# Ledger of designs, part 3: VH-VL binders against Protein phosphatase PHLPP-like protein (phlp-2)

Target 1, 227 residues: Protein phosphatase PHLPP-like protein (phlp-2), of Caenorhabditis elegans (q09564r761to987)
Amino acid sequence: QIGVSGSRGMKNKQCIRQVRVENTFGFIDGGSNSYMSSSICRFMTSYLKENVSMDIRSILLRCHCELGEEGERLGASVMIIRVHEKRLEIASTGTMSAAIARNQKLKMIINGRYEIDDDEYSRIREAHGFVDEENRINGVIGSSRQIGHFSTFPVVLPTHSYRNIQLNEQIEGLIVGNNMIWNMLSIDDLNSTFHNNRSPIVVAKKIQDQLQSYDYGGNSNILVLRR

## First folded at step 1 (VH-VL)

Design l2 (framework fv_latikafusp)
Fold by ESMFold2-Fast, scan of step 1:
Structure l2 (fold): chain C 227 residues (1-227), chain A 121 residues (1-121), chain B 108 residues (1-108)
Amino acid sequence: as target 1 above (227 residues)
Amino acid sequence: EVQLVESGGSVVRPGGSLRLSCAASGFTFDDYGMSWVRQVPGKGLEWVSGINWNGGSTRYADAVKGRFTISRDSAKNSLYLQMNSLRAEDTALYYCARDRYSYGYEYFDYWGQGTLVTVSS
Amino acid sequence: SYELTQPPSVSVSPGQTARITCSGDALPKKYAYWYQQKPGQAPVLVISEDSKRPSGIPERFSGSSSGTMATLTISGAQVEDEADYYCYSTDSSGNHRVFGGGTKLTVL
């Protein structure tokens, strides 16, 4: 049996949204703009309710295509997770990360930002964009793969990464979160918290408490799945 | 080389049933959605039905909802269209087409030769 | 009911530029695609994503889209380009896939 729990940070304008329809979970991070995350959340919720079995890659790309004028200069990170009895699907664009708990260790399976190798760097430059020292696009955009940013097409592309993971006895669970979790806490700290606590709710809460101990007051979003 | 080969088209009476098949080769079948598109002789193209890469999601044109069922078989690299309660207006050449997914859009990059279905008394 | 509207026919002389238009309310937000169909043959994709030419399609074929209108352009049309041309897109919901009514191109 798989237990599911999630927690979010407190902020006057919440830029991170969660969606759940059946066994499908969506996470949307609008960066500094809550309008984008709200708009995508409304679309994704309605679309999933009417298309519960649709390929999650298709759903993610539909979110890009249904953006209005807000998509011209704004963008968002989107991760969609579908839980099956014997497998787990993840489709992601933007900067969110996911780690699998397997054989007493956490391993990253979605590393956040799309990797800027030589081919990606050349593509961005040929499209008249640039990559800065922190791997930001045009000095401000967190990933070369995000939904929205119509005005920067084809510098920023609405493509996704996709993982289809077989669930076996060694797989203990999953941690999903926005950049803050992975930037502030070590993988060893996260692994210890996951394995020292059986309840996914307690794991999520303890990670939240650890972030607060570093005086972090911004938006954070965490989902913990446990077998 | 991508190949799509339709079969099963025949002459059938109104109210009858027919199953069309499409044999796919030259690509990883499970990476692609598939569609059926029909064309009445001398007329334009009309999308009929689509199925996603794993068979978990299907869509139908309003004209065929409740009468047609699209399905696929990964082991046989085959697409099917089960047509029930056939009507004279279903008379058409039926094409098997591969869905290409790009930037949130599904379009057709390869087509078969088509199989003719005639509904006649 | 969403519709893509094309002229029923376009005629040009060999070497002239043929322009085929496709109008639809969702085209500002949705890509247009163009298919060529010759008698007795399956359709062939000649333009994808408004303006992208697939490998193997002659350079004389180009596409554009602005507002509610997409245009297929054949610069220096040849007799072998005689065919029916269909635009294709989705409606605003993305749940319905729609072909235009088709345009018969004559090159004489």
Scores: ipSAE 0.000, ipTM 0.402, lowest interface PAE 18.5, mean pLDDT 81

Design l3 (framework fv_latikafusp)
Fold by ESMFold2-Fast, scan of step 1:
Structure l3 (fold): chain C 227 residues (1-227), chain A 119 residues (1-119), chain B 108 residues (1-108)
Amino acid sequence: as target 1 above (227 residues)
Amino acid sequence: EVQLVESGGSVVRPGGSLRLSCAASGFTFDDYGMSWVRQVPGKGLEWVSGINWNGGSTRYADAVKGRFTISRDSAKNSLYLQMNSLRAEDTALYYCARGGDYWEYFDYWGQGTLVTVSS
Amino acid sequence: SYELTQPPSVSVSPGQTARITCSGDALPKKYAYWYQQKPGQAPVLVISEDSKRPSGIPERFSGSSSGTMATLTISGAQVEDEADYYCYSTDSSGNHRVFGGGTKLTVL
């Protein structure tokens, strides 16, 4: 028993897309370009319908390779989740994160921000890029690891994180969201909201309400899976 | 079923170089990130380096940055660690481990290969 | 620079409960893992993701995590459980892997 629910914020909703094909879910954030997120969403929907056994990591790579000329200067954050009978797969690139609910606790399993340590900073600089005070690449790109951005290769690389999690009775669900959720709300607040509400749609709505109460004002895209 | 077999450990002088290899079998090698973890005789475990499933991302512990290079060869199901400018403090048993990619853990380990740096 | 702190040793009698703690600032947001290492052997994962027992690990092993502290519990410790135990996690960024200093469990 898995239930799914999502909520979006008040601004620029068209740049964030969800894909749902059978047991596979996708989050796509094209930043300021709604074409990019719409194009990737259409590609993933068609690809998943035609290739139900396709490795989700391969789907991320195919999205990168099959972006049109928009991919030369634009990119997208993408998270793909595939639910199996006894396991959960997650592949992510960019700024989206995921936390798993287990034994009344919530733990990060995908951290969407690629940490820019000394080694990554040196790599970026040697490739003639720069990192600003917000950890943006060349002042505009939210992550050094993201699909697209062909013209900034090898400053921005299309690598991803991947988790394969065995499902057991202790796993209660998953929260997926864009960067703002994890910056504004503590893991303890999210955990309390998740466990105090059985309906995934209610959980997503309450998280959205909490973000609005902090005068967030931006878009949040929240997916809640609940067993 | 899953096996990781390390090789290449030897005695080298300070400033020398050595390349470690790890032969993987019993699983689809390209589906997993791989890591090197070392242990000074009689001491604790220390993560050294990790490489993701396709080799596009590598990470290093601060103690080895600029001196060690992790790499993989999917056609040979092999993981490598090139160690340059070796120091006495690099003396340790070096384990090959499956996992330790970004946000992953180690689920299988080899038996280790001993590297001794002495004069 | 990020550190996971464990006690250097824990002693129990056979049949008693052993508890080994691991403290770290990132543990509220990151999973803890526990490895068992016997002399001359490679480490073996005994607890994954705070509390999950891998297939083949005896039921007497359990784990928990709350706030900045993770705990490995061995209920009814046996002589064969004598080993060094290491907690393991990532730092806050998720890009670096960190082991605790290790705890020597003695079952006398």
Scores: ipSAE 0.005, ipTM 0.510, lowest interface PAE 13.1, mean pLDDT 81

Design l4 (framework fv_latikafusp)
Fold by ESMFold2-Fast, scan of step 1:
Structure l4 (fold): chain C 227 residues (1-227), chain A 124 residues (1-124), chain B 108 residues (1-108)
Amino acid sequence: as target 1 above (227 residues)
Amino acid sequence: EVQLVESGGSVVRPGGSLRLSCAASGFTFDDYGMSWVRQVPGKGLEWVSGINWNGGSTRYADAVKGRFTISRDSAKNSLYLQMNSLRAEDTALYYCARDLGYEDSWYYYGMDVWGQGTLVTVSS
Amino acid sequence: SYELTQPPSVSVSPGQTARITCSGDALPKKYAYWYQQKPGQAPVLVISEDSKRPSGIPERFSGSSSGTMATLTISGAQVEDEADYYCYSTDSSGNHRVFGGGTKLTVL
C-alpha cells in the first residue's frame, strides 16, 4: 500500500502540478509560467490514461514537444515515477531531486541539477552558451538539461536522468521535492521527519513547517510516497 | 464548443433536500476540477464547493459544510451538488464552473467557463 | 472569516482609465482573478493569475498585484465595460475560495 501527499509553500503562486494515473506519478514545475505546467499536466494525464504501459522516458520527451510557443524562452522540470511490484522507475529532467527512504535512512537517488563537468562545460561553450559561478546557464537557467528553452538549442537539451531501483524489504518510501527543500533542510532532518511520522501527509506538512521556520519565502512542493 | 448546463433548481421548503446537476460538453471533463458558485439575486458571488479532476479531493465553504456534498461522474461528464437541510439563506442562482485547480493541487483555482445557472428558492 | 475588500463603485468618463482595487491579507501569496458580470449574464473571466488576459478579452484590460492589493485596470474605458467586477482568490490556508464584494463600474 502506498500513500501520496503534497505540500504547498508560502508563495504558492508558482506553477507546480502533480499527476497520478494508476501506478504512475508525475511532478511538474513550470517555474513562473502556469500555462506550461497546466498544458503538460493535462497532456500527461490524458496520455497516461490511454498509454498506461508507455515508457516513462518517452512520456517525458513528449512533454517537451507539447510546450508550444512558451517553450521558446521558458522551460520546465518534470519527474515521472512508476511503481512496480519489485522495482521503482524514475525519469527526471530539470532541478527536482528525489531521496529514497531505506533502513531508517534517506539516500539521494536523483540530484536536481545535471552535473557541469569539463565535458558539459565545453559542450555549452561550443554551442555559444555560458555557465556562471552558480552553475546557471546563460545567467538564468537552472539546469543544462530540462524541457523547453527551444531558442537556446543546443545549449539546453531535453535529456533526462533515469533510475531503475530494485525494491526490497528495507525500502520504506520516497521523498520528491524542488531544489530549495534540499538546500535548506539537511538530509538528517528530512530522515527524522519521514521515519517519526507514518502519514505521508503529515511528513509533507512538517517539512513545509520546517521550511517556514527558517524564513523561507519561496514556494516548495514535496511529494511523499510511503510503502 | 465548451459548454456547461445546470439543472435541478426548484422551490423547496426549509429542511428539504435538492440535487443539482451540471452537464459538461466540448472538453475532456476529467482534465479539470469543477466548482459550484451561488449568487443571491441582486447580490454578490459566493463560492460554495470545489472538486478536483478525479473526485478524490473536495472543498466546501463554511456556510454549507456538512449539509452539501459535491460529486462528479466521469462516465456521464456530469457534476452534482447534493443539498440537504436547506435554509432560507441558501436561496440563490447556482452556477457550475470549470476550475483551473487540478489533481490534488489547489494552486490555480480560478474558473474560466461558467454555465447560465439554475435557481434554487427555499421558502415556506 | 477571510474577506477580499473592493470599493462598492467606481465612475469614469469614456476614454478615461478605470482602476478597481481588491485588498486581502493572503494576496501576497495567492493569485487574484477578475470577473466581469453584466445584468442577467453569467460572470466572464477577464484576468487570470494576477495579470494574464484570457483569449478574447480586449487589450484595454490589465491586472497587477502588489503586496496585499490586486488591481484591475481598464485603459480607455468604453460604455460597454459598465458591469459589476469581482476579484476572486483563496484564503491563506488555500482551502476556501473567496470573492470580493463586487464593484459597480459606471462609464458616463
Scores: ipSAE 0.006, ipTM 0.444, lowest interface PAE 14.9, mean pLDDT 81

Design l5 (framework fv_latikafusp)
Fold by ESMFold2-Fast, scan of step 1:
Structure l5 (fold): chain C 227 residues (1-227), chain A 122 residues (1-122), chain B 108 residues (1-108)
Amino acid sequence: as target 1 above (227 residues)
Amino acid sequence: EVQLVESGGSVVRPGGSLRLSCAASGFTFDDYGMSWVRQVPGKGLEWVSGINWNGGSTRYADAVKGRFTISRDSAKNSLYLQMNSLRAEDTALYYCARSPLYDYVWGSFDYWGQGTLVTVSS
Amino acid sequence: SYELTQPPSVSVSPGQTARITCSGDALPKKYAYWYQQKPGQAPVLVISEDSKRPSGIPERFSGSSSGTMATLTISGAQVEDEADYYCYSTDSSGNHRVFGGGTKLTVL
């Protein structure tokens, strides 16, 4: 079972799309408009239906390669999750983070706030990019690691993280969301919401409601997967 | 059978340079992040540097930043550490370690080499 | 400057339960891992992701984590368990790997 919740925030349309084909889930954030998320969603859905068993890292890389001319200046964050009987696979690029719920505790397993340390800053500057005080690349791009942005290569790289997690009885589920969820809400509050509510849809909606209570004006997108 | 074999450790004077190598076999090298972890004889473990699956992302401990460079060569299944401006405090056994993940940042080190000793004297 | 704090030593008699703690502010959000190191040998992973025992590790080894503290427990410690034990995790950013200072386990 999986639950999803989102809001439009300051944007006219939700720039988040989700894909589900059998045991594979995709979560796509197109940033400031809905074009890229819609394009990637269509490609991923079609590709997965024809290639259900394809390695999820390969699928994520193909999303980058299949971007048309719009990929020259636009990009997206993408997370792909595949659920097996005894394991969970996650491949991710961009600004989305994931936390695993295990034994009444919530632990981060994907850090979508790819922090720009001195080495990454030097790499970006050597590639003729710049980082502003909000860690945006060239003043507009939310992560130095995401798909698209061909014109800035090698400033923005389509490098992804991959996790292969063995499932045991202690693993209760997963929360996936954009960086604002993890910045605005404490891990303890998220953990309480997850464990006090059994419906993943209710969990996602309550997290969204908590963000709204802090007068958060940006887009809020949450994916909750529950065992 | 996963195997990591380090080489290149030597006795070097302060200010000198040294290049360490780690030869990987028994697995698909490009599916894994790699790290260097060091240990002063009789002391604790210290993470030194990490590199992701394709070499596009590297990280360094503050103590070595600007002096050491981590790199990898997919054609040779090898990991390297170029060590410049060596200091007495860099004296340690240097281990090559594999992360069982696409990127070096996540997960534990599941396989370690035997280590190669670097001694920076006088 | 982020640190994982361990006691420098723990002593038990054979058959007693040894408990080794690891404290860090990022542990509520990050998994802890435990490595065993015997003299002259490379470290061996004995507990992964707070409480998972890798294949081949004796069942007397277990782990747990609560709040800012992770614990390695060896139930019925044996002389062969004498070693240095290190906890390992990432800092809050996820960009740096951090080892604890190590705990020397002595089995009398």
Scores: ipSAE 0.000, ipTM 0.424, lowest interface PAE 16.3, mean pLDDT 80

Design l6 (framework fv_latikafusp)
Fold by ESMFold2-Fast, scan of step 1:
Structure l6 (fold): chain C 227 residues (1-227), chain A 119 residues (1-119), chain B 108 residues (1-108)
Amino acid sequence: as target 1 above (227 residues)
Amino acid sequence: EVQLVESGGSVVRPGGSLRLSCAASGFTFDDYGMSWVRQVPGKGLEWVSGINWNGGSTRYADAVKGRFTISRDSAKNSLYLQMNSLRAEDTALYYCARETYYYGSLDYWGQGTLVTVSS
Amino acid sequence: SYELTQPPSVSVSPGQTARITCSGDALPKQYAYWYQQKPGQAPVLVISEDSKRPSGIPERFSGSSSGTMATLTISGAQVEDEADYYCYSTDSSGYYRVFGGGTKLTVL
């Protein structure tokens, strides 16, 4: 059984959008700026409708190139997932995370921040940026890889992370979410919710209920795929 | 109940200045972008300017760029349009409109305030 | 300069289907929106994101977009649907917002 479900929180200051065209799913987190999320949603939907076979990494970069003046100082996180018969493709930039359910366990396959290894750190420093103790760029930006932030170029780049995952009988599904899900709920709680409930819609709603029980009032974007 | 109430429209001479206000109520003002749209009586709609939820980003139609300034005040739930160097072609009914999170469009509009630029 | 082009008028008889078109070079990449305006009133959003009908808008209103053309369709037009209709979209840069010139719908 393959299914998709998404939910919203009670506050609208974090602007989260979902896109679906054919077998391609997009998630956009514009932070606190609704213009950014709305613009990226429009551009992505248009590209996917016009060419459903376009490489998802190209779609992500085209969304970056279409940003207007808001892109100078504002950014967005984007994750695009394309489902094939026996594969998942994921392209991500920004602070969204994804975990794969395999052998009764959840394992993170995309972490909510682009990993700052020695090469990335050197690149940022050469570009006159800095990385703080929270792994924020210039003290405020959540990832060194995000759409937008033109004024910081080349400190913050729109270059994406890409995964191509083979679907086999050990893989039970996928959970995708923005930062608050992974910050508020333990991996063990998410794993229990995923495996105790067969319907992906029910899994997503139960995760949303758990967030609400911790007085979380922001927007959350939850995609659950089950096999 | 969402309400947008414009004010400040007046008769003004060419080259003069005028400030329009829009008072918002019935929704969380800081969660939405806002726009000004104008319409010459009996003619079509023309988008003038837009501002995002926190005031950090502004946009302007080419016809008004450099002359008009859009701003907002979250403490007063108010949107403003400062109009300088007014021309006869700026004569129009000016609408305040809310930009939607879901639709990305202008979903609620005020009744408009009339600006007449004439000698 | 970028513009959205609409016919200035469309006439139909009550119960007939009215079709109003909007042409623009950015429409393949940008959503189209449709507004209804009756004399002395503020515009009302009748179609969002090419084809979505807001709550409270009658089922007879529908929208579509293909290539450089968006279409508003009113199936079984009623006399109360007489109004000016405007398409609205963004240019290719995503910066400028643009209204079409408007179409006066007459239902006679």
Scores: ipSAE 0.006, ipTM 0.423, lowest interface PAE 16.3, mean pLDDT 80

Design l7 (framework fv_latikafusp)
Fold by ESMFold2-Fast, scan of step 1:
Structure l7 (fold): chain C 227 residues (1-227), chain A 118 residues (1-118), chain B 108 residues (1-108)
Amino acid sequence: as target 1 above (227 residues)
Amino acid sequence: EVQLVESGGSVVRPGGSLRLSCAASGFTFDDYGMSWVRQVPGKGLEWVSGINWNGGSTRYADAVKGRFTISRDSAKNSLYLQMNSLRAEDTALYYCARVGLYDSFDYWGQGTLVTVSS
Amino acid sequence: SYELTQPPSVSVSPGQTARITCSGDALPKQYAYWYQQKPGQAPVLVISEDSKRPSGIPERFSGSSSGTMATLTISGAQVEDEADYYCYSTDSSGYYRVFGGGTKLTVL
């Protein structure tokens, strides 16, 4: 079926957490704060054990609703992936992105930065927020769509992207990662690494090594699923 | 094989200074945060200080803040702890530890003994 | 200061189940880890992230966490399991790393 691997390289930070219950995988990036990712991880693990077939979009929204006081000022990116025999579901909010491997090519299927078009810009401004040159909200928040940040409502919203992908023999797997992977490495480099190495663990480690060669010392959250 | 080897432990008088070293091998040193953890002989473990992968961020337990300085040298694959204004309660075996995923200590050295005595 | 509280000692007979608890206010939001330390040796990680067993650790070791309490369970304790056991976690900010006071497990 599918091999899964995570990356090393927390760099003395506990901001990134992974959950696995049966065929459901959760990825949580709390940015600079480990409290948020730990809280969501504990809730998601317990909830999935009791509700293994719950819609993953509902699970993601419940993660938002279960945040405590820290949710007033802090937030998190969350991606939930559920693997079926013939299909793959992905629900995501925040800054993580995913690319699918198909016929020796990678194609982005989840983009972790919601594009700020004129309508979204107007919405944010009407809600008394602002967008900087790097598309950060209020100068610090990586996406206008992620969980938490209750005090900014309705500037930052816990809305999600959802994909339901039919698995056929051409689909070889996927790569999931935080912003720095997609900003620093080309999709062609990632494609070459994915297809030149059969082991998902080796792929994830080589991507981490490539990031290190560009002097990236922050947190990297790399998941490689291979069929 | 991951190895961490501490050195520099000695007997020193109260108010004195001492520098501990930890030589790392068997892994890519610059990929990991590092910590110092101490243990009074026959007693429990106490975290002392931590440093991130490039030395840009350091952390200290309240008991040592302002007296100890943690640092690292990537060229030598080495971790250091500069200990100033030593007190009797700093007497302990000092372990070098690698910070793994999710802030766990996944590998430890055998420790170096520091004795602060008159 | 943030503290993790463990019982100072636990005694079981060979083949019985040993349970060692760890209490702390940040445990609902932070992972707990468990270290085994035998005399004259450095600590060894036996349980990671509340309940994950590292490679090479016997299957009789398990962990759980609920509310402010984490538990290390050794099912069918053996004489070689005699050691001091320490829980470890971070405070709610992730800045301070904290060990429990340690529990001496006796298998007699």
Scores: ipSAE 0.000, ipTM 0.423, lowest interface PAE 16.5, mean pLDDT 80

Design l8 (framework fv_latikafusp)
Fold by ESMFold2-Fast, scan of step 1:
Structure l8 (fold): chain C 227 residues (1-227), chain A 122 residues (1-122), chain B 108 residues (1-108)
Amino acid sequence: as target 1 above (227 residues)
Amino acid sequence: EVQLVESGGSVVRPGGSLRLSCAASGFTFDDYGMSWVRQVPGKGLEWVSGINWNGGSTRYADAVKGRFTISRDSAKNSLYLQMNSLRAEDTALYYCAREGYDFLSGYYFDYWGQGTLVTVSS
Amino acid sequence: SYELTQPPSVSVSPGQTARITCSGDALPKQYAYWYQQKPGQAPVLVISEDSKRPSGIPERFSGSSSGTMATLTISGAQVEDEADYYCYSTDSSGYYRVFGGGTKLTVL
């Protein structure tokens, strides 16, 4: 049985948005800016309804193009997931991560920030940007790959990580969330929560309860997919 | 179909005790938090007590702390409210309510029972 | 104690717009919900998540929330809309459930 559930913290209730059109799911984190998440949500919903079978990477790029003036200095993290009968597609930009559950283990398949390897570091430097010791771009931007930040182009690019995963009997599900989840909870704790609870909504609720036990005010975005 | 059926309401004297029950059906009981909400006849709604999905956390309104105990029984799909040291101001219709939770909205009441009347007098 | 504050009553003529307000310090962070209650009946959810209208609720019902104030709006109020209306939210911790004091809507 495939189930989808989500959970988020109570803080900044409208800065995080979820979209669903048929078998395509969108997750948007505008950080502290509700305008960005709202604008992207409205566009993505309308665009998906009119273009339900369009490649999810193209949809993500179109979201970037439609940000308007606020996109000059602001950005957002976006993850788009499309569920097929025999495969799962994920396109992501920004700081959200995803882990696949397979054979009683969780394995990261999208690891938050776009990885800044030697090639990416050189690209940023050649574009006249810089990377600090916390892997932030120009001292403030959380990822070198996210939508928006038009004024820093081509330092920050609206490109994506993409995964196309074959769904077989060994794949039990997926956990998606922003960096608060992955920073505060161990992969072993998340694995235990996922496998000790059959209901994806219960898994999401337990993850949120664990985060709140650390006295943090939320700002978490959690989706659980369970087969 | 989600159903919540309250029972146990009665007329009791001040200082007495009463136990309310709520029988739940049509959903996986252990996936949801539950609450008791009361309403004095002709007055407003007042949250009384809540219990989380596994019974590990209970919450109480200030007016009932130390006197009321909320509990649940997974084997019977039932919610309970043990009311001790009853006072005239506890007279009310007591509703059983399911706490919905979703990604965007947090906790809210999505299903209510019909209520059971508790009268504390003389 | 944390409270949600509503006016005790609102009166409008049929066809006029009724606005019922709900004030609370946690509303910038917490969704507001609106319940309608008619005499002898259990409450019925008429607005969820600040502004979302559940299936079966007439289009004349709408909601909004800005800062510490949530508003239920009934555009073109009808006599059948006479009822008590309660706002509901959680406190700032998200663990306690709070109802407003209720507003009696009269359509004369």
Scores: ipSAE 0.006, ipTM 0.461, lowest interface PAE 12.2, mean pLDDT 81

